# Designs tried in a protein design chat: VH-VL binders against Tricalbin-3 (TCB3). Part 25

Target 1, 208 residues: Tricalbin-3 (TCB3), of Saccharomyces cerevisiae (q03640r272to479)
Amino acid sequence: RVESTTWLNSFLSKFWVIYMPVLSQQVKDNVNPQLAGVAPGYGIDALAIDEFTLGSKAPTIKGIKSYTKTGKNTVEMDWSFAFTPSDVSDMTATEAREKINPKISLGVTLGKSFVSKTMPILVEDINVAGKMRIKVEFGKAFPNIKIVSLQLLEPPLIDFALKPIGGDTLGLDVMSFLPGLKSFVKNIINSNIGPMLFPPNHLDINVE
Below, E stands for the ipSAE of ESMFold2; O stands for the ipSAE of OpenDDE; V2 stands for 0.75 times the mean of E and O plus 0.25 times the DockQ between their complexes.

## First folded at step 15 (VH-VL; framework fv_iratumumab)

Design w4 (at its last look DockQ between E and O 0.03; V2 from the best seeds 0.00; counts 0 for: pae O 14.8 > 2, off the site)
Fold by ESMFold2, look of step 15:
Structure w4 (fold): chain C 208 residues (1-208), chain A 123 residues (1-123), chain B 107 residues (1-107)
Amino acid sequence: as target 1 above (208 residues)
Amino acid sequence: QVQLQQWGAGLLKPSETLSLTCAVYGGSFSGYYWSWIRQPPGKGLEWIGSIDYSGNTYYNPSLKSRVTISVDTSKNQFSLKLNSVTAADTAVYYCARGSPDWYDYGYYGMDVWGQGSLVTVSS
Amino acid sequence: DIQMTQSPTSLSASVGDRVTITCRASQGISSYLTWYQQKPEKAPKSLIYAASSLQSGVPSRFSGSGSGTDFTLTISSLQPEDFATYYCQQYYSYPITFGQGTRLEIK
């Protein structure tokens, strides 16, 4: 129902403001060690996340499909969602002014050894859409929730823009390596999302 | 064109450790899942386990106590160790790539396979 | 874990025949199923992923269908190079499991 979707989106928006900073820091802390030992190629010697925040705009649940006749103590739902943290077209002027914007800055190091420089590249215009399966298992007394299971049903649509912000490229054309950098960033996203959410994997949250 | 080349000892005695290595050529190592599969002579395929670029491992429960899969990103290689082998471990062992690349082409299952290594465990 | 059962276990056919091979999962696996072709003494080759999506470079005479528990691989007009053993594989949940195989032989 619309009323159920409205409640979930209201709930999510309230908790997103609280948990977004924690999630943002976890992404930075988890990903930077993975980047430290890897040269991306394409003329890039090193890559790091300098700034990472997802902003105050929460993901939106676009639709819910519930399944009947699952197990007696389980509820299964499929959620269609979108995450467009930079988009203000669905906000009032007041909401747009109070919004904490996403900020993702990659430190890209060019050159070797004694002749190297690091320049910032911004990740902007993030657009994620997908479908997630939510399975809730209840405990001994309703509505005691025991386990919440999350899984992505299909590859999410993930897109973004890379915007270089000045700096000495040591003769390398910055625009020439952006496609390779974008591909590398997508591979890192896949490598982190797969263990959590893509089949055969799923994320179980034990709330007992 | 991505190619997988595998090598390792082919004849073992019971209780020894099976050790195989798979090298990745002509493509990126990062962003993929790397798997080991075996096939006893005249029988079907059995998944042994997988490892992702970040080092997370996934093992068949039937083998979990004896199997280790590891990766060496500096060499673009991943390896299989299977401890305490018996005659039942005689099989052709394959390495394979699985692709979760959602933006160019998302592969499910194993799209590139190594040539296979026959491992025989004497009785 | 999820058991994959193929039917038939073997089958004989002539060049030009239409062939269907079925695969049944012991529980629902959505569309997380891959079909492989394996010739003697060769590694398997991926044909169909996600139950129905044709792998690059695979001839259009191969097709896959199904969702949930029942899946079908179809070869619309057999060619000489299609005589091989075919396997299905699920990747919906660990452990990854394969069907027992279907041997397609020349009649």
Scores: ipSAE 0.000, ipTM 0.501, lowest interface PAE 12.5, mean pLDDT 80
Fold by OpenDDE, look of step 15:
Structure w4 (fold): chain C 208 residues (1-208), chain A 123 residues (1-123), chain B 107 residues (1-107)
Amino acid sequence: as target 1 above (208 residues)
Amino acid sequence: QVQLQQWGAGLLKPSETLSLTCAVYGGSFSGYYWSWIRQPPGKGLEWIGSIDYSGNTYYNPSLKSRVTISVDTSKNQFSLKLNSVTAADTAVYYCARGSPDWYDYGYYGMDVWGQGSLVTVSS
Amino acid sequence: DIQMTQSPTSLSASVGDRVTITCRASQGISSYLTWYQQKPEKAPKSLIYAASSLQSGVPSRFSGSGSGTDFTLTISSLQPEDFATYYCQQYYSYPITFGQGTRLEIK
């Protein structure tokens, strides 16, 4: 059954603001250890996430397909979603003004010179779209939610831009390796999201 | 890391009941399905059945009449019983964990496997 | 029941070879397919899930593709440790079913 998305987006917006700090920390905690010791190439010796917040704008649910399952206090849905945290076209002037922009900064260590230099690179113009299967488990007291399970139905479309904040590049052409870095970042995202969210795996969020 | 450890009698006579237990370590039963799969010597894999965290069972129709899968959530264990065994039931038996999907019928795949238990049925 | 048919049943290859194994479902199973590697006297090891997603720790030389009824497992450059039996498995509907297996042997 196809459902309206209005109420869900309203709820998601509120939830998003609360959950974002938790997500930010989780991303750093999970991804940085994976990046440690990995050389992305292109003259980059090390990569780390310095800052990670997706901002206050929640993903937008574009479509919902609900499933009625004979399960114990569970609801299952397929969500089509889009995430453009910098887009204000669907926001009021007040909302746009109060919006917290995403901030993702990468620490990129360049090693082609005798002296290694770490420079910050910002991730901007984030654009994500995908389809996700959502399972909501209710607690003993309906409509209290106990667990929300997330699973991707397909690889999400992820796009972003990389922007050096400047600094001493030690004579290295930062712009020349950005495309490679972008690819590397995409690959690391996919390598983490896949195992985490693709069937049979899923991410459980305890909200009780 | 989630690990499955299984145990049970490996030698049976015809008509006896096969009994195996699988214990889950490093994880919870909640949110997962738990399966038994067997493999006769030199042959392929056959799904026996599964049980979800709520105790709902799903059996291979070919074995349904003889199979019982149960769960003990207090011990993080689930078990397999196969009645009236014959030589055809000689196989390595595996327990496995599967995550539920969100299909209407509740299907899933396996991602973690036990070490296997050889069960031989001989007179 | 959904029948899973693998092809070939066995093949011989050399180290460094590109190897492709196919799996066909008797009906559409979307992407609910897992590839397993099994070595002698060992439990199956998951390689690919959701038809094309690489399991954690699995070398990148393994890849999966396909949806619906036709699926492929590809090993881009065969390594000595890759000689084993491979199985596809559908988890689209009960009963869960496996392919008959593909034995990959040293040429």
Scores: ipSAE 0.000, ipTM 0.510, lowest interface PAE 14.8, mean pLDDT 85
ESMFold2 (binder alone), look of step 15: mean pLDDT 90; pTM 0.930

Design w5 (at its last look DockQ between E and O 0.43; V2 from the best seeds 0.00; counts 0 for: pae E 10.5 > 2)
Fold by OpenDDE, look of step 15:
Structure w5 (fold): chain C 208 residues (1-208), chain A 125 residues (1-125), chain B 107 residues (1-107)
Amino acid sequence: as target 1 above (208 residues)
Amino acid sequence: QVQLQQWGAGLLKPSETLSLTCAVYGGSFQGYYWSWIRQPPGKGLEWIGSIDHSGNTYYNPSLKSRVTISVDTSKNQFSLKLNSVTAADTAVYYCARGSPTWDESGYGYYGMDVWGQGSLVTVSS
Amino acid sequence: DIQMTQSPTSLSASVGDRVTITCRASQGISSYLTWYQQKPEKAPKSLIYAASSLQSGVPSRFSGSGSGTDFTLTISSLQPEDFATYYCQQYYSYPITFGQGTRLEIK
C-alpha cells in the first residue's frame, strides 16, 4: 500500500534535528578507530574524521510502501529516500535561512620522507538515495514504539565531493589523490553501512 | 589475494567442544562478514553463524545454544566453538568471507566469496 | 526459515549443452541470492551474487536470473570443468539457508 509521505517527513525533520548530535558523535567514535592504522594509499598515511554533522535537513522520504502484519505488533514499510542536505529547493525561505549545513571534515595525513602533515579535507555536495525497509515493533501500549529496525533493500547511491581547504601538501598533488581518497571514503562508508544495514543484517534502534 | 586458512582438531568424542580458527591473510578484517558453514559427508551446506567487524554475532537457531563465534581483530582471526558435539556434528567445516563492498560490486552481497580450505571434524566414540 | 529448493536434484549433460538449474525460495528474497559451484573435496566457489551478477573471474557462460522467489542458473555451453554440484543460497534474512544442491554429471 502506497502511503503519503507528508506526515512522515514532518516527523523525520523534527527527529533529525534532535538525533543529529548523537549520530555525529557515534560516527566519530565508531569510524575513527577503524581508520586508525589504516593507510588509504595515494600518499596518504592516515585518515580521520575531525568533524561530522549532516546538518539540520533530514532525508526526504519519497515513497512508502506499507505492510501490515497482524498479530505481531509490527509494521513494516519500504521507504524510498533521498538525502541532499545542501539542497534548498524544497524549503521555504525561512527554512533555508535557518538551515544548518552539513560539515564533514577529514583529517588527511600526508607523508613525504620523514615529514608528515595533516590537512583538512571537506566533504561537500552530499547526495544519497536509496530504499530502506523500516520495521516498527510496538510495545504493549499502542502506539508506544519499542524498536525501529532499519535495513537497506539495495545499495544506496552515495555521492559527494572532496575539497581541500589548504595547508602544506609537502609537494604532493592533492588533486591527484582525491579520486582515490573518494573511493576510500566510500569504501569506509560501505564497510560501516554494510554490516549494519545490508541483509540479512539490520540496525535495531531501541526507542523504548 | 585474500586467503583464509583454518585449523583445529579434527577428531572429537561425543560431548566435547569443537574448536576451529580461521585466519585472514592478504586483506582487512574490516567491512566484512565472517561466517562458518559446515557440510556433512555427502550432504549439503549448513550455515552455522556469522560475525561482523564489530563483534556482532548471528547464529543459526538450530545451533545457537551450542555455538560461539568470536573474533580477534588483532590477529585477523575468528573462531568457532561448538559445544556438546554428537555424531550429527560430523562434517567439513568451512570458514568464509562475505561483504558488500563498493569496489567489488556495489551490491549488498552477503554471499561467501572467499572460503577456507575446510576442516573435517569427525565425532566418534 | 526460508527454504531454498533446487531443481533438479541431479542431471546429466554433455559438453556443449545448455544447462539450467532452478532455485525457489519459500518466500520473497528479492535478489539476495548467490550461486555456488562445488567440486569434490573442495570448498564452494561463488559464481553469481545478487541473483544475476557474475563473480569476478567466473566465465561468461555462467549467468543468473530471477527475483523474488524463482531463480535460475544457466550454463550456456557446458565445459568439462563445469561438472560439479551447484548450490543456491539466500541472504535475505537469517538464518542463511542453502538449497539442497544440484549435481551436474557427465552424460
Scores: ipSAE 0.007, ipTM 0.534, lowest interface PAE 9.7, mean pLDDT 86
Fold by ESMFold2, look of step 15:
Structure w5 (fold): chain C 208 residues (1-208), chain A 125 residues (1-125), chain B 107 residues (1-107)
Amino acid sequence: as target 1 above (208 residues)
Amino acid sequence: QVQLQQWGAGLLKPSETLSLTCAVYGGSFQGYYWSWIRQPPGKGLEWIGSIDHSGNTYYNPSLKSRVTISVDTSKNQFSLKLNSVTAADTAVYYCARGSPTWDESGYGYYGMDVWGQGSLVTVSS
Amino acid sequence: DIQMTQSPTSLSASVGDRVTITCRASQGISSYLTWYQQKPEKAPKSLIYAASSLQSGVPSRFSGSGSGTDFTLTISSLQPEDFATYYCQQYYSYPITFGQGTRLEIK
């Protein structure tokens, strides 16, 4: 069955304010070492994350389906979710003005021989949607939670736009390498999320 | 082209330790899951366990108390040890690579796309 | 553990026939299912991943369908080289499990 999500989304909005900065820093700290020494191709010698913050707008739970026939001491739910941190269409003018915008800037290094130049490319219009399975295992004294397990049910939709901003491209047409760069960025995202959440992997959080 | 070659002792006595090694040629170790699967003669396939290049292991619970899978990234090799074997452990043992895919929707490990040649391990009675 | 049940256990068919093999999971596995072909004394070969996507180099007469708990492998026009045992495998959760196999014999 499908259930209302209003209360859960209110909680997530408040939780997000507290944990978004930590999550944003952890993404940058984990990914930049992976990018070191990797040449993306398409005339690009190096890629790094210069700035990474996800903004104050939280992910939204679109729907919850609960499974009533799960094992003893467990509850299993499927969450449909979306993350559109730049979208203001569901906000008042005041909320939109007070929103901390996402800021994701990639340093793209172009060069040959002895000359290199790094230019910023922004990641904008982020749109993530997916379905996640949540399994909750209770302890002996209901409703004490023992373990929460997270797993993606399917590959998520991940989309975004790349926006170059001013800089010397060393004669390269910046528009010509954007499709290749977008594919490379998607691959980096999935190679980090997959080992955690794509089957057969899952993330366990021990609450006890 | 990626190939897996496996080796190890093929005849064991009860209570001995099964030890097999699988070497990866012509490809990257990073970004894949490396698995051991066995097949008793005339029977179906059983997953033993998997390891990633960072050393995280995942074992079949039915074998977990006896199995160790390890990796040597400097040699692009991974290995299987199965302690205290019995005649029930007689099988062909395969190493295999869990294949990543890249598409518009994401990345995943969609099963084993490259397999070793197989090693028959017989446990005498 | 997720049990994978294949049917039929064995099957005889003639060259040119359309054959179907089914695989049912004991609980939902989305599309995290791979089909394998195994010929005698050889390692398994991946045919279809993600329930419906053909592996590179696999003939188009092979197709897969299904999501959730019920999955089907179809061979649209059976060829002599298709005599083999076919396995499904889920990778939705540990432990990784296989179906018991379907042995396809050419009449």
Scores: ipSAE 0.000, ipTM 0.520, lowest interface PAE 10.5, mean pLDDT 80
ESMFold2 (binder alone), look of step 15: mean pLDDT 89; pTM 0.921

Design w6 (from v5 with heavy chain R30S D52Y Y53H N56S, light chain S93D; at its last look DockQ between E and O 0.45; V2 from the best seeds 0.00; counts 0 for: pae E 9.3 > 2)
Fold by OpenDDE, look of step 15:
Structure w6 (fold): chain C 208 residues (1-208), chain A 121 residues (1-121), chain B 107 residues (1-107)
Amino acid sequence: as target 1 above (208 residues)
Amino acid sequence: QVQLQQWGAGLLKPSETLSLTCAVYGGSFSGYYWSWIRQPPGKGLEWIGSIYHSGSTYYNPSLKSRVTISVDTSKNQFSLKLNSVTAADTAVYYCARGSPDWYGYYGMDVWGQGSLVTVSS
Amino acid sequence: DIQMTQSPTSLSASVGDRVTITCRASQGISSYLTWYQQKPEKAPKSLIYAASSLQSGVPSRFSGSGSGTDFTLTISSLQPEDFATYYCQQYYDYPITFGQGTRLEIK
């Protein structure tokens, strides 16, 4: 059953604004310790997330397929989604003006010289698309939701750009290692999201 | 080439705790799921549980109350504990590796040699 | 739990034969299915993953097909080393479950 996505996107937008700050902090708190002690290679001694926010624009659900009979007190849906936080084409002028842009900065420590220096690299032009299975488990009293389960149905398309800032590279060719860094970042994302969201795994959110 | 070596006691009495350990050689421990599977003599395969290198665990509900899987990343090892064993727990126990990639191969591509555990009074 | 049912439970065939084993899931599992081969006193060996992807090092005579609930393992031309027990396994949802196995014997 194909359902309208308008109401869902409206709800998601409201939820996103509230949840984003929490997510930002969680990402920094959880990912930085994982990055600690890991050398990405390419002359990079250390990598850290200095700033992380995906902004105020929520992902957009492009399509929904719902399944009514799952044999449990659950509703199962497949969502097609896109996330392009910098895209304002689907926003009103007011919305665009009030929009908080994503800001992700990486601290990259280069060790090729006798002096290690940390430089900021920005993540820009984020573009994500994918398909996700959403399972909603209802409590004993309908329509109370107990658990929302998220699962990816396919590898998501993830694209972004890296932009060094500050200009002081200590004579290092920053552009030469950016492709490698991009790959490394993608691998980090994949290594974390994949196990979390791909079958048979799923992310359960307790909303009760 | 990645290899798994497993060890542990093979003969138990009822009510004792089964303890097996699997060590990973020749490859990365990080980024993979690590699983325990058992096979009673002459029977099929039963998944016991899996653990991600970070410690996230998944258990077969039929065994969840008795099963504990743990990891020691410093040793590239993961272990299985099964409490209160009975004759029904007699089986060859295998450790195995699951794939980490986006294509979602969470089957087992590398297996240990297996450990026969016999529960007898 | 997702039940996996293989058919047949056993079959006899000759070298050179085309062999087909089926696996049915009690619910849709998309393509999250793996086929294993197990020889006596050995650990299972992965043959096919994602329903139709051949595992590295596996002969091309092995192939997998299907999606949703019905899956098939095919051996195009049976070789002497192919006599074994075969299992399907779903990894769509926990708990991970296996088929009961199909014993392939020499005729």
Scores: ipSAE 0.032, ipTM 0.605, lowest interface PAE 4.1, mean pLDDT 87
Fold by ESMFold2, look of step 15:
Structure w6 (fold): chain C 208 residues (1-208), chain A 121 residues (1-121), chain B 107 residues (1-107)
Amino acid sequence: as target 1 above (208 residues)
Amino acid sequence: QVQLQQWGAGLLKPSETLSLTCAVYGGSFSGYYWSWIRQPPGKGLEWIGSIYHSGSTYYNPSLKSRVTISVDTSKNQFSLKLNSVTAADTAVYYCARGSPDWYGYYGMDVWGQGSLVTVSS
Amino acid sequence: DIQMTQSPTSLSASVGDRVTITCRASQGISSYLTWYQQKPEKAPKSLIYAASSLQSGVPSRFSGSGSGTDFTLTISSLQPEDFATYYCQQYYDYPITFGQGTRLEIK
């Protein structure tokens, strides 16, 4: 069955206001240590996340397909989702003006003989879309949810633009490393979400 | 140029413990799944289990009660122990690395040379 | 457990033929499928991952297609070095499982 998404999107919009800052900080806290010991190559000596906020626009559930399972006390759903935090085309003018925009900047350190310089590169035009399988096992104890399991059904679309700031002013050849940097960032994303969500792995949340 | 080399005893009697070790050369140990797969002579492939560098293990339910996979990150090695073997455990045993593609685990892209383990009757 | 069934179990073909091998999963596995080639007395070699993506170093005459439950490996123009046994493998959920194999013999 395909189900309505109105209630879930209303819930997500309200929940996101509270959770987005937590998630944004968790990304910085978990990813920056991984970057500290790694030189990406391509003329890049170091990389760090300087600023990371996902903005106030929540992910959108585009569709839900529920399955009748024969298992006792379980529900299985497939959620189609999209996350376009910079897109305002589906917002009122007031909502668009009051929106907290995403801000993601990378500090890229370039070595040049005996000189190193760090420049900001913005991550913009974020577009994430995918399908996630949600399994809920119910229990007798309040709140009657025992385990929630999450898994990505297919490779999500993850796309973005890298926009260097001040590269020409610094006399650096920024264009020579951007393709390599984009690939490196995608690999970092995959190495963090793969062990949790990519098959055959899944993330279980025990609520009891 | 990643290479896997494996070793261990190849002839066992019933009820003994199969023990194999696989060493990883020329590449990173971390960030991959390390697997054991077996193939009885003239038959198909059977996944035994996998271990991630964090220590998380995943076993085939048909073997779970008898199998242990462990890792020694200081030596870039991982090992297989299979208890209480019978003639049905006679097979070529392979160690393998998971693919380093967009998904961190798509299948096995680097394989060891294989070890024939024979369990006498 | 997800069962993988290959068809045919064996086949013979001539050099230059187009060959197809099929693999069916007992439940939907999206595109989480890998194809292997195994020559006698050697370890398997990965050919195709994610159902349709060609592994590096694999000749372009190999291709994969399918999603959900039905998958196909195609060799567009069979070469003498392509005689082997071919296996499919799902990685949608644990336990990881393989098809029973398809033996390709060149006439």
Scores: ipSAE 0.011, ipTM 0.539, lowest interface PAE 9.3, mean pLDDT 81
ESMFold2 (binder alone), look of step 15: mean pLDDT 92; pTM 0.942

## First folded at step 16 (VH-VL; framework fv_iratumumab)

Design x1 (from w3 with heavy chain S50Y, light chain S93D; at its last look DockQ between E and O 0.43; V2 from the best seeds 0.00; counts 0 for: pae O 8.3 > 2, grease 20.4 > 18.9)
Fold by OpenDDE, look of step 16:
Structure x1 (fold): chain C 208 residues (1-208), chain A 121 residues (1-121), chain B 107 residues (1-107)
Amino acid sequence: as target 1 above (208 residues)
Amino acid sequence: QVQLQQWGAGLLKPSETLSLTCAVYGGSFSYYYWSWIRQPPGKGLEWIGYIDHSGNTYYNPSLKSRVTISVDTSKNQFSLKLNSVTAADTAVYYCARGSPDWYGYYGMDVWGQGSLVTVSS
Amino acid sequence: DIQMTQSPTSLSASVGDRVTITCRASQDISSYLTWYQQKPEKAPKSLIYAASSLQSGVPSRFSGSGSGTDFTLTISSLQPEDFATYYCQQYYDYPITFGQGTRLEIK
């Protein structure tokens, strides 16, 4: 059964703006300790997240497939979603104007001989798409929602670009390291979202 | 060239506690999911549980009440304890690394050499 | 629990043969399936992950296919070193479960 996504996207948009500051801090708090002391390789001695926000545009639910009641108080759905913050085609002129773009800044430390220097690298052109299974558990009083459970049905497609924003490279060709850095970043992403959303794990949100 | 090396007592009496340790060499202990799997002689594989880089543990419900998996990040080691063993717990026990990437998630790409644990009176 | 059933339980084939092993899940597990090879008195070795992705260092004669409930491991041309027991494993839901194994013997 195909369901309308309009109301859901509306709700998600509002929630996204509220939640983003929390997510930003959580990402830095959780990821930077993991990065500490880890050399990504490819001539990179160290990596850190200096700034993280995904902006004001929420992911879009592209489609919903609902299933018959799977349990006494449980409904299960599959959502197709996309996160395309640079796409303004589905936004009003006002929305596009007021849109806050993602800003992700990486502190990349490069070394040459006995000298090292940290430079910022921006993550740009973020695109994510995937399928997610949503399980809603209702409370005793319908339609009261108790728990929303999120799980990825498949590995999401993640793409982005890396852009150095200047600095002394110590004569190193930073651009030559970007492919490796990109892969490393993707691995970090997988490492962090996996425990949350990748089977057999799931993220439970208590909304009661 | 990540390698796992495991050790622990191989012979136990009923009601004793199985204790095995797995050490990680040549790679980061972070980012991965560290699992224990066992295989009774001549039989298939049974997942026991794992511990992730955040210290979260997940156990097979069939063993949950008796199993404890712990990690010592300072030593790059993780351990398995199984209480109240019986003859049914006789098996080769493997530690393994679960990949953190999406495609290899819970696909165990590096294994220890295995430890035979025999429970007998 | 999700039951994983492999077929056949045992198989004999000659060098050069095309070998196919199947694995069926008791429920839809999408592509969350890994194939392992285990040689006698050795730890299992990962061959295929995500149902169809070849593990690094694994010969290209190995391939995996399928999604949902039915999966297949194929060896396009059997080699002497391929003698082993093969296992499928799902990681769609707890507990993680394995197939009973398929013992491949070289004729």
Scores: ipSAE 0.022, ipTM 0.556, lowest interface PAE 8.3, mean pLDDT 86
Fold by ESMFold2, look of step 16:
Structure x1 (fold): chain C 208 residues (1-208), chain A 121 residues (1-121), chain B 107 residues (1-107)
Amino acid sequence: as target 1 above (208 residues)
Amino acid sequence: QVQLQQWGAGLLKPSETLSLTCAVYGGSFSYYYWSWIRQPPGKGLEWIGYIDHSGNTYYNPSLKSRVTISVDTSKNQFSLKLNSVTAADTAVYYCARGSPDWYGYYGMDVWGQGSLVTVSS
Amino acid sequence: DIQMTQSPTSLSASVGDRVTITCRASQDISSYLTWYQQKPEKAPKSLIYAASSLQSGVPSRFSGSGSGTDFTLTISSLQPEDFATYYCQQYYDYPITFGQGTRLEIK
């Protein structure tokens, strides 16, 4: 439904403002230890997340498909969603002024052949779209919710751009390693999201 | 082309520990799920479990108390241990690759040759 | 556990025949289903993933269809090398489970 999507998006936008800072910090805290022992190659000796915030603009639900023939104590829905955290076209002027923009900055350390130096690379133009299944299991006293389960139904579209800053100071061809770095970043994203959300995995939230 | 080769002891007595190793050749070890599956003689397939690229293990609940899957990334190998075997554990054991990435699914697309393990009674 | 039930358990057919094998899941598994072919004394071979997508190197006479609970593997024109046992496998939820198998025999 168009009308139910509008109402749901309003609710999600309100909750996102509250929970986005926690989620953003959790990404940095969980991913940086994974990067600490890894050299991506391409002349890159080390990689870390220096800054990470998803911004204040919430994901948008584009469509809902409900299932009527589920179990007696469960409800299932499929949500189509998009996450375009830099887009302000659906905001008022006041909302746009108060918006916290996404910021993702990667610290890239280059090898000793040219003097060890750390260079910031920005992740910009984030565009995510996908489909997610939401399963709600009710407790013994209906309508009390026991568990909410989340999983991705298909590989999501994940697009972004990498913007290097300050690489020219080293005299290196910074543009030559960006395709390799982009692939490495996509693999890190997949290795973290897959175990959480892609079947046979799913994320359970215990509400009771 | 990715190839899987497996080895280990094929004849066990009750209460011993089954131990099998699978080596991965000709491809990336990272990003995949490394699985063990068994097939009792004349019967169907049973998933034992797998290990992901980060070392996290996922086991069939029916076997979880007895099974350990481990990985040695320096050798591109992964292993299966099954404790306290009985005659019911007699089967052909397969190692297999499962693809967790967005363009592959958790089907087992590359399989080892199989190892018959017999538990004497 | 999600139970996968195949039908028929055994099937006799001639070269050139069109064959269908069905697989029913005990609950909705969307399209998270893989079909395998297994010849005697050999490891299974993946044929179809995501219910309908053909694996690389698999002949086009194999096709898969279905979603939710009911799935079908079709062989449009049977070849001598197609006589084998076929398994479906769900990967919608843990534990990963297989159907009991369908043996396709030469008539």
Scores: ipSAE 0.125, ipTM 0.617, lowest interface PAE 5.3, mean pLDDT 81
ESMFold2 (binder alone), look of step 16: mean pLDDT 89; pTM 0.923

